# VH-VL binders against c7peq0: the designs that were tried, part 61

Target 1, 252 residues: c7peq0
Amino acid sequence: MHNKIYNSFIDRKAKGIKSFAVLIDPDKVNPADIADLAAKCTAAKVDYIFLGGSLVITNHLDECVQQFKTLCDIPVVLFPGSPSQVSRYADALLYLSVISGRNPELLIGQHVLSAPAVKKSGLEVISTGYVLIDGGAPTTVSYISNTTPIPSDKDDIAMCTAMAGEMLGMKVVFMDAGSGARKPITESMISRVASQVSAPIIVGGGIRDAEKAYLNCKAGADIIVVGNAIEKETSLIKEMADAVHAAAPVLK
Below, E stands for the ipSAE of ESMFold2; O stands for the ipSAE of OpenDDE; V2 stands for 0.75 times the mean of E and O plus 0.25 times the DockQ between their complexes.

## First folded at step 20 (VH-VL; framework fv_inotuzumab)

Design p3 (at its last read DockQ between E and O 0.76; V2 from the best seeds 0.00; counts 0 for: pae E 2.5 > 2)
Fold by OpenDDE, last read:
Structure p3 (fold): chain C 252 residues (1-252), chain A 120 residues (1-120), chain B 112 residues (1-112)
Amino acid sequence: as target 1 above (252 residues)
Amino acid sequence: EVQLVQSGAEVKKPGASVKVSCKASGYTFTSYYIHWVRQAPGQGLEWIGYINPEGGRTTYARKFQGRVTMTADTSTSTVYMELSSLRSEDTAVYYCARGRYDSSGYFDYWGQGTLVTVSS
Amino acid sequence: DVQVTQSPSSLSASVGDRVTITCRSSQSLLHSSGKTYLSWYLHKPGKAPQLLIYEVSNRFSGVPDRFSGSGSGTDFTLTISSLQPEDFATYYCQQYTHFPWTFGQGTKVEIK
């Protein structure tokens, strides 16, 4: 049970199945919003709910997780801006190390501090290499940590970074252009990374339509994460989910 | 001393709605969740949902989605549970109970219960 | 949902008796954190239920020492070492390892 979510990533990847995740900020949703989102996600057969924000300031995480659990059976995966944002009611935690940067705190410092709480939560912990890609706008992570994202046109740097993460034992690679990204991650970069990494690849940031989601999958993404676009237009959930689910496996 | 005092017994017809109150005292009202649990005759206790009096956020069990509404009045330290479209199977004693703010899952203080009878 | 079953459903006892109530869950209540989340409540008719034990064996504040909880996995026990007149009531166990939380059907302790 400790690797249920991770195993789902691996199994789906092995089968060539692409997955769609909806990113929800617990600080931006009320119970009515959650009810609506849960219904739409269920109808669209969303594979994962990623719950978390770059700056979670409220104590509503448990409530949000529990509410989703009552409304749908979609796995809830914590995608926190800080390792301290945990709820024992979630299905898993992406334990993010910002490997694209050189901030010791985001590499290991914050993890050391949060480790007891994370352990106490009993959550499945999925070690995740977080690779921040320049999306044309500063992200909360980049701002807070004073880290520089990988330039959008530096495919080799992204590739090497992801490779390093995998070789260090990180189970998942998360490529993110960030919230509010003006430029999504290119298919070229995704393909380059996918060619050298066996770990599941999550791609998020700046994805605004079903076509881009589909193309990212074709490029090698295993899981597509969308937040902002969904917040603006929840009707996109179904369209994007369908596109992702229709995507063919990437040939390596 | 922490106390939860509930409203009196109710008799309703099928299709009607019932609203039960739970007045809290002896502690900071907004610092704890209020849960609702019911027990039908001969059955075990069944969790209905909870409300965070701070902000009024609610979480309901799947079974009661669409039929239950919980509200909180901070001025009177009172939580309300309204159940609509009542059925005979809704006949039960309804309890409010205090839960920790961390949503730990156990209830340290309870109301005395409110019998709701649904009959034609 | 996790099913919780108590045994017996009722029992008769005298003051001073040792009373044991069992609670069995359909799934292990051992959480991945290493903790087990099971609680016991005492309930008298017309009164508010009272928390006795949480996390299997921790007595709630004000609960007499004669009450104790034990168990692991799927089997749990509430023990009253020496039954007192005020202990005649219905007892409930509750699991909160798995969401949503669920309760046993209760055990009524009556006067012999």
Scores: ipSAE 0.826, ipTM 0.912, lowest interface PAE 0.6, mean pLDDT 94
Fold by ESMFold2, fold request of step 23:
Structure p3 (fold): chain C 252 residues (1-252), chain A 120 residues (1-120), chain B 112 residues (1-112)
Amino acid sequence: as target 1 above (252 residues)
Amino acid sequence: EVQLVQSGAEVKKPGASVKVSCKASGYTFTSYYIHWVRQAPGQGLEWIGYINPEGGRTTYARKFQGRVTMTADTSTSTVYMELSSLRSEDTAVYYCARGRYDSSGYFDYWGQGTLVTVSS
Amino acid sequence: DVQVTQSPSSLSASVGDRVTITCRSSQSLLHSSGKTYLSWYLHKPGKAPQLLIYEVSNRFSGVPDRFSGSGSGTDFTLTISSLQPEDFATYYCQQYTHFPWTFGQGTKVEIK
């Protein structure tokens, strides 16, 4: 009942089992296509649906959550563009603090204003340290956050940022190159972060093929999230899920 | 006053389809969900789905996915529910009901019901 | 899906009687927000159903104070403190804590 989604993250990490999440933006997805998308995710054994975007209209969020809940049994985890984007029908909320930046509004300011509504929503709240990595082009997240992302070749800065987030109480680290990224996060950076934190590590942004998804898992990512590439080509769902799941050790 | 007025009773054969209308009045049509709920003889009520008339977005219960289609005509403030591939267990009274956007899950105003009978 | 069952299926009563109807769910209706989402409806043949109670105990606008709802967890009650001639009807409970939303089969209140 409580902490069901977070417990699934830590249990799978402890077993070395890698997870695949499909990210869906309620404002971009065609409602007529959700049934086919849900069926493909089910067939591919996708582990989570991440739902959210930077500029989400509230009643679309509830409707989208309810559509997925009627179409499949995959957990729906909110990945909101702001802390006020909640739905009582979802399974959990990634409560994101942009710890890579120095914008006080995205660090804690918006959270202070929205915390009563988040508490009243009844959602499982998962404290998440959001680490924005330079993806080779300006992204919506980079612009909206009014921050500079961590340079893609500064592994130790990303590592120290994630360590600090974990020590301050973040339960999950989310390394993201951002939607529209030209290049994904390097395996070197993922390995450096993974060597120093115990928290589950979510990696997203710029992942365009199954090989990169697999290599990110081998580098230490626990959860691979893909949105943009799948929105373009839904046939990739099966390929990427298979690659992520193949990175798990043989269960003895 | 808020009113939901439904079309009249229908008798259909197995394999046919039925389209029930629900005309809304007395409120801003595009500001509320319209839900459909049915009651088979001797049974409880069963939620079928809803439509958001603003934009025509729909959500259907898993049991009805692929057999039900809901549409809204904002110019006439009317919602339609079409159920296809009818079989005898679809015999029921079908209700439309209004739901609030900000307090979802209960239904403040209902239509009078439409009896659909499926028999050979 | 969460099942909701009502008891009794029917009852007979006289004007002025106190009437209670029970609604039982297969799972707790206490949401993690601390709220419990259960509603009650009244239905007369040939008429549209009418909302009486939402969130266990809140009367809908225009509903007389002789109607009250109570309960928690899995067990809920609709009480009519002094039955009036217009109250002879079928009553339904409905849970909306868990999606999809589900209803009871109804309780018919008849004149004795």
Scores: ipSAE 0.563, ipTM 0.824, lowest interface PAE 2.4, mean pLDDT 89
ESMFold2, look of step 20: ipSAE 0.511; ipTM 0.806
ESMFold2 (binder alone), look of step 20: mean pLDDT 92; pTM 0.928
OpenDDE, look of step 20: ipSAE 0.435; ipTM 0.799
ESMFold2, fold request of step 23: ipSAE 0.531, 0.541; ipTM 0.815, 0.815
ESMFold2 (binder alone), fold request of step 23: mean pLDDT 91, 91, 91; pTM 0.912, 0.915, 0.912
OpenDDE, fold request of step 23: ipSAE 0.680, 0.607, 0.614; ipTM 0.869, 0.849, 0.850
ESMFold2, last read: ipSAE 0.531, 0.561, 0.521; ipTM 0.809, 0.829, 0.813
ESMFold2 (binder alone), last read: mean pLDDT 93, 91, 91; pTM 0.932, 0.914, 0.914
OpenDDE, last read: ipSAE 0.632, 0.613; ipTM 0.855, 0.851

Design p4 (at its last look DockQ between E and O 0.78; V2 from the best seeds 0.00; counts 0 for: pae E 3.8 > 2)
Fold by OpenDDE, look of step 20:
Structure p4 (fold): chain C 252 residues (1-252), chain A 120 residues (1-120), chain B 112 residues (1-112)
Amino acid sequence: as target 1 above (252 residues)
Amino acid sequence: EVQLVQSGAEVKKPGASVKVSCKASGYTFTSYYIHWVRQAPGQGLEWIGYINPEGGRTTYARKFQGRVTMTADTSTSTVYMELSSLRSEDTAVYYCARARYDSSGYFDYWGQGTLVTVSS
Amino acid sequence: DVQVTQSPSSLSASVGDRVTITCRSSQSLLHSSGKTYLSWYLHKPGKAPQLLIYEVSNRFSGVPDRFSGSGSGTDFTLTISSLQPEDFATYYCQQYTHFPWTFGQGTKVEIK
């Protein structure tokens, strides 16, 4: 049970299956929204629900997780922006280290503080190398932590960063242009990273249409994460999911 | 003393709706979840859902989605559970119960129950 | 959903007797956190159910020492060391390790 979600990542990757994850901010959704989203995600065969936000304003994480659990059978993975974003009712936690930056707090400091709560939760913990890419807009994380994202045109830096994360034992690489990104991560960068990393690659930020989702998959992304675009137009869930599911893996 | 006091027994026809109330007292109303659990004759207890009185956020069991509505009135410290499209199978004693936020799984105080009978 | 079954469904006992009620779940209630989420309730007709035990063995506030809970995995027990007149009631176990939470069918303790 401790590796169920991670194993699903590995298994799907090995089979050449691309996965679509819908990112939900617990602070931005109400029960009615969740009901609708759950239905649409189920219909679209969404593979994962990612729950998380950069800021935790309200304490609705447990409620949100439980609501999704009652409404669908899609695995719920926590994508926390802070140590307090833990719920024992989720299926897994992406334990993010911001390896693109040089802030000790985001590398290990916050993990030390959150470790007891995370352990107590009993959640599957998936060590994740979080690689922040410049998306043309400051992210909440970058602003709060004063971390500089990797420039969007520096494929080699992204590659080396991801490689380092993997070699340090991180199980998943998460490349993120951030919430509200103006510029999504380029296919070139994804391809470059994918060529050197065996770990599952999650890509998010600034993906606004099915085509981009598809192309990112073709470039080497294993899991596509979309939040903002879906919040604005929930009808995109099906289109994006279909595109991702239709995508073939990149031949290495 | 913590108390949950429920409304009286109801008799309804199939297809009708029933609204049961649960008045809380003896504690800070918005600091605890109110859950609803029912027990059909000869059966075990079945969890229906819960409401956070603070903000009114609700979580329902899948079985009851679309038929159940829980609301909270902070001015009267009262929670309501409305069940629509009633069936004979909905005949049961309905209980409200309090649960802590950090331990939403067990119920430290219960209402006395409300019998809802659905019959033609 | 996790099924919870109590045994026996009913029993007759006298004041002063030791009473044991069992609860079995269809799957382990051991959570990955190391905790086991099982509760016991006492219920008298026409009255509100009362919490007795939570997390297998913790007595709720005000619950007499004669009540104790034990068990692990899928098998749990509520023990009343010396049955008192006020203890004649129906007892329910409840698991809340797995969502959604589920209850046993109840054990009625009657006077012999």
Scores: ipSAE 0.521, ipTM 0.825, lowest interface PAE 1.5, mean pLDDT 93
Fold by ESMFold2, look of step 20:
Structure p4 (fold): chain C 252 residues (1-252), chain A 120 residues (1-120), chain B 112 residues (1-112)
Amino acid sequence: as target 1 above (252 residues)
Amino acid sequence: EVQLVQSGAEVKKPGASVKVSCKASGYTFTSYYIHWVRQAPGQGLEWIGYINPEGGRTTYARKFQGRVTMTADTSTSTVYMELSSLRSEDTAVYYCARARYDSSGYFDYWGQGTLVTVSS
Amino acid sequence: DVQVTQSPSSLSASVGDRVTITCRSSQSLLHSSGKTYLSWYLHKPGKAPQLLIYEVSNRFSGVPDRFSGSGSGTDFTLTISSLQPEDFATYYCQQYTHFPWTFGQGTKVEIK
């Protein structure tokens, strides 16, 4: 492992520079639209492409990685929904443990099964504590994970969960309300978690406009990830990226 | 026996398009990628792109984006490569080649090549 | 794009000679998995190219033992231990560690 992507997370966090990631599900994106999507992400200076979803066939993932690599220079980071979501041409893999839940399969069980293939892939592996927050309705993530999300008003539970994850060796904390969530994670919760962890914090789920993306960054998120709103309206890519980048400290 | 048989040589004028076929036999057509590679006179080999015949998904090298289209017809086990807006520099022998899904990137069987000549 | 460069561009040799062709990559071809993805092809005028070697040193099915590949990092070699009349051809290396895949410019082997 070369740690290039993880080092970019911590270097940007140390400088107060916020990052915008676009989440793309290879099984849901129309292949004919990928060129336009890549062009929009490039023009908006999107920092990362996150690829993955709940049900992804490995051939589609590998092909999607290669398509983005021919269409733009943005780093491609895998967001695996299953052990088979591996592509040797991706830049890194978020190796997610659902630390907010009590499902042993998602805490460590699937990892035991997938670890040989993940190691053989040669990808940069980024240990990520995945913290699922209640987004106002059951989401695909909450149902498939068979876990109860942390209530949206329980800042201390989210904080303690993230603290424990970091203490156990997680390099990144991912706070997620779930794709298509009715309400995003509160700025209060983000701020509470950010006060207690040094690890880069990714925030996603239910973010539908540039103002919320900006406010999440000011509350302490390091990386904003948006998928569902972009799937519905790709014109939002530039607005959201601009807002996230504007949250950086003023550089003289 | 694995075979890839390509269509015959073509002569085209600048600005035209060419469509080259590659008919596969001797294996399960939808289980392998088909790539296209060309060789201009006196030059080395240049990768153009590939198609996954199972779903028709394509990936093209950056140099060819917007000018190349690849399609597959599973009923005839045939892939097609169309190159548009031809220029004299597109004069080359065009090869199709097979690659495994699980070890993609090297090409185990190749077609015989199709000479495309672009001249006034 | 990762460039691969072959040396020499051409050579002349007699039947029975030991021939070596080198391939140098602009970037390491060692993947973090410990695997290295470099292949060699033989190409005769008017014929389909033929795969000789994949993953640096593995002979493809039906390739004679006189062909061997070696190397690591950025430097690779194809060796023909005893040149045969049918080995008159142009040889190409190709990297597939990094996307997009790229070929060397070729080495022409002429037999006298």
Scores: ipSAE 0.430, ipTM 0.777, lowest interface PAE 3.8, mean pLDDT 89
ESMFold2 (binder alone), look of step 20: mean pLDDT 91; pTM 0.915

Design p5 (at its last look DockQ between E and O 0.81; V2 from the best seeds 0.00; counts 0 for: pae E 3.1 > 2)
Fold by ESMFold2, look of step 20:
Structure p5 (fold): chain C 252 residues (1-252), chain A 120 residues (1-120), chain B 112 residues (1-112)
Amino acid sequence: as target 1 above (252 residues)
Amino acid sequence: EVQLVQSGAEVKKPGASVKVSCKASGYTFTSYYIHWVRQAPGQGLEWIGYINPEGGRTTYARKFQGRVTMTADTSTSTVYMELSSLRSEDTAVYYCARTRYDSSGYFDYWGQGTLVTVSS
Amino acid sequence: DVQVTQSPSSLSASVGDRVTITCRSSQSLLHSSGKTYLSWYLHKPGKAPQLLIYEVSNRFSGVPDRFSGSGSGTDFTLTISSLQPEDFATYYCQQYTHFPWTFGQGTKVEIK
C-alpha cells in the first residue's frame, strides 16, 4: 500500500465517520511523558497522531516517531514545519501549501527546493491545501509564514480558497487558526467550505473543549486536530475523542 | 579507532537489577545513537532500545518498557543500561552498538558483549 | 514485528568452498523510497560482532570482496565466494526497513 493513510481519510469521510487527531510538537512535549500520552491516545481510540509544528527548531522528530511506534499502533502523520521534518518510519507526510496566503515561498518555493529529499524519504505524501484563518491574536504560524490570515468572518473567501485548492489538485484541505489562536474557526466558515469541496477537511487551532470539537464535526469537518489544550491537560484526550466520534452517523 | 568497551560479566538473583556500562572512544560521542541488543542462549538477537547521548533521550522496545533505563555520561563517554526485576529469561549476552543519526538502523560498531546470568 | 528467518541454522564447509546463507522476511523489505534495508553481520564467540553488508549489497569499509549480498522483497542471500579460515563464524541478517528492527536467528559456519 502506497496511499494507506490518504485512503483512510477518504474511506472514513465516505462513511460519515469523524476522526480525531492529536498534534504533538516534538520540541514542546516532555519526552518522559510520551508513554502516558500514547497510552491515553490508545485508550481513547485516537485515529491519528500528527507530529510537527510551525517552529520545530531542535529537529528530534525521528526519535519521537520511533517512540510512538514502540508504544502504540496509531498511525503517525508528519505535519512538517521544514524540509528536514521527515522520518522513514512515519506513516505519511502532510505536504502543506499555504494556499490562503500571497507568499510564493510557502505556495511552492520551499517545495521546489525540498521535493527531491521528500521523494527520497519514501513517505506517503499527501498534498494538503493549508488555509490559515485569523484566530484573534498573532500566532507562531502567522509570524513565521509572513502572510495575512483570512479574516474569521469572510466565509466566501475561505470557501473559494479551498475550492481552488481542490481544483488545482490538493487532496486534503487543512483549515487552521494556528497554534496560540484565541478563537477557533467558526462553524459557519466550516459549513461553507464543506458545502463546496469533496476533499477531506481537517480543522485545528484554538479548540479547547469537547463541545467545540463536536460542533465543528457537525458543521462538516472530517478530522479534528487538537494540540495545545492536550499539551496542558492530557485528560482531555478522551473527552474530545468521544465527542468527535459521537458526531458520526448513528446507524451504519 | 572506534571502540565500544563493555563492563564485565554479572551474576544476579531474580528480582534484582543489573547495570551494564559501554565506554565509547575514537569518535564524537554525542553524534551517534547507542543501542542495546541481547542474545539469550540458543536465541537470536533482540533489540532492547537506544539512547541519544546528546540530551539523553531514549526509546525502548515495547517488551522492556518500565524495566529498562538507559543513561549517558558525556564527561566519560559512557552509556549505561539498567534492567530491573530480573528473571531467569533475562540471562543473555548484552551488546552495545552504535548507529549514525542518518544510518537508518544498521549497527556499524559493537561492544564485546557482557554476559548477565540470572539464577536462583 | 517483522520476523526474519535464516537458513540453514548451521553448515559445515571447507576452506575454499562457496557458501550461501539465506534470510527470509515475513514482510517485504522494499521501502516506498525504492530502497531495501537489510544488513549482515559476522560474529565470533567472545568478540564484538562485525558489520559486513548494509542495504542488501553494500560492503562495509574493509570487508573483503569475497563477501557479497543480494536479494529483494522477502528473500536475501549472503554469499562467501571462497571461504577463508577467518570466515568460520556465526552470521546474522538484520532488517531495518520496519521498526522495530529485527534479526535472524543466526547461521553457524563450521569447519568440515
Scores: ipSAE 0.472, ipTM 0.785, lowest interface PAE 3.1, mean pLDDT 88
Fold by OpenDDE, look of step 20:
Structure p5 (fold): chain C 252 residues (1-252), chain A 120 residues (1-120), chain B 112 residues (1-112)
Amino acid sequence: as target 1 above (252 residues)
Amino acid sequence: EVQLVQSGAEVKKPGASVKVSCKASGYTFTSYYIHWVRQAPGQGLEWIGYINPEGGRTTYARKFQGRVTMTADTSTSTVYMELSSLRSEDTAVYYCARTRYDSSGYFDYWGQGTLVTVSS
Amino acid sequence: DVQVTQSPSSLSASVGDRVTITCRSSQSLLHSSGKTYLSWYLHKPGKAPQLLIYEVSNRFSGVPDRFSGSGSGTDFTLTISSLQPEDFATYYCQQYTHFPWTFGQGTKVEIK
């Protein structure tokens, strides 16, 4: 049970199944929103709920997790931006190291601080190489940490970064253009990374339609994460989920 | 001393609504969650949901979604639970109970219970 | 949902008796954190239930030391070492390891 979510990532990847994750910011949703989202996600057969934000203004994390748990059976995976974003009620935690940057706090410093709370939570911890890609807009992470993202056209840097993360023992690679990204990650970059990495690849940021979600899957993404687009238009959940689920595996 | 005092027994017809109150005292009202739990005759206790009095955020069990509404009045330190579209199966003693803000999961203080009878 | 079953459903005892109540869960209540989340309550008719034990064996504030909890995994026990007149009541166990939280059906302790 301690590796249930990670095992699901690996199993689905091995089978060529593409997964769709809806990103929810606890600070931006109320109970009514959660009820609606849970229903739509269930109907669309969303594979994961990613819960988290770069800034936690209010402590609604436990409540949000519990609300989703009462409303649907979709695994809830924490996508934390800070050490305080931990809930024992979630199914797993993506333990993010920003390996695209050179900020020691985001590489290991924050982890040291959060380690006791994470351990106490009893959560499944999934070591994640977080690769921040330039999305044409500053991310909260980049702003707060003064971390420079990988340029969107530097496929080789992204590839090498992901490779390094994997070789260091990180179980998942998360490529993210960031919240509010103007430019989503290119298919070229995804393909380049996917060609050299065996770990599950999560791609998020700037995905606004089903076509892009589909193409990212075809390029080699294993899990597509969408937040902002859905926040604006919840009707996209079904369309994007269907597109992702219809995507065939990339031939390596 | 921490106390939760509930409103009196109710008798309702099927299809009607019932609103039960729980007045809290002896502690900082907004620092703890208030849960509602019911017990039908001869049955176990069933969790209905909870409200965070600070901000009024609610979490309901799936079974009661769309039929239950919890509210909090900070000025009177009172939580309300309204259950609509009542059925005979809703006949039960309803309890409010307090939990820590961290949703620890155990109920350290309870109300005395409110009997709600739904009958034709 | 996790089912919690108490045994016996009822028992008769005398003041001074040692009383043991069992609670069994359909799944292990050992959380991945290493903690086990099980509570016990005392309930008298017309009164508010009272917390006795939390996390298997921790007595709540003000609870007499004659009450003790033990167990692990799926099997738990509430023990009253010497039953007092005020202890005649219905007792409930509750698990909160798994969401949603669930309760036992209760054990009524009656005077012999």
Scores: ipSAE 0.724, ipTM 0.883, lowest interface PAE 0.9, mean pLDDT 93
ESMFold2 (binder alone), look of step 20: mean pLDDT 91; pTM 0.895

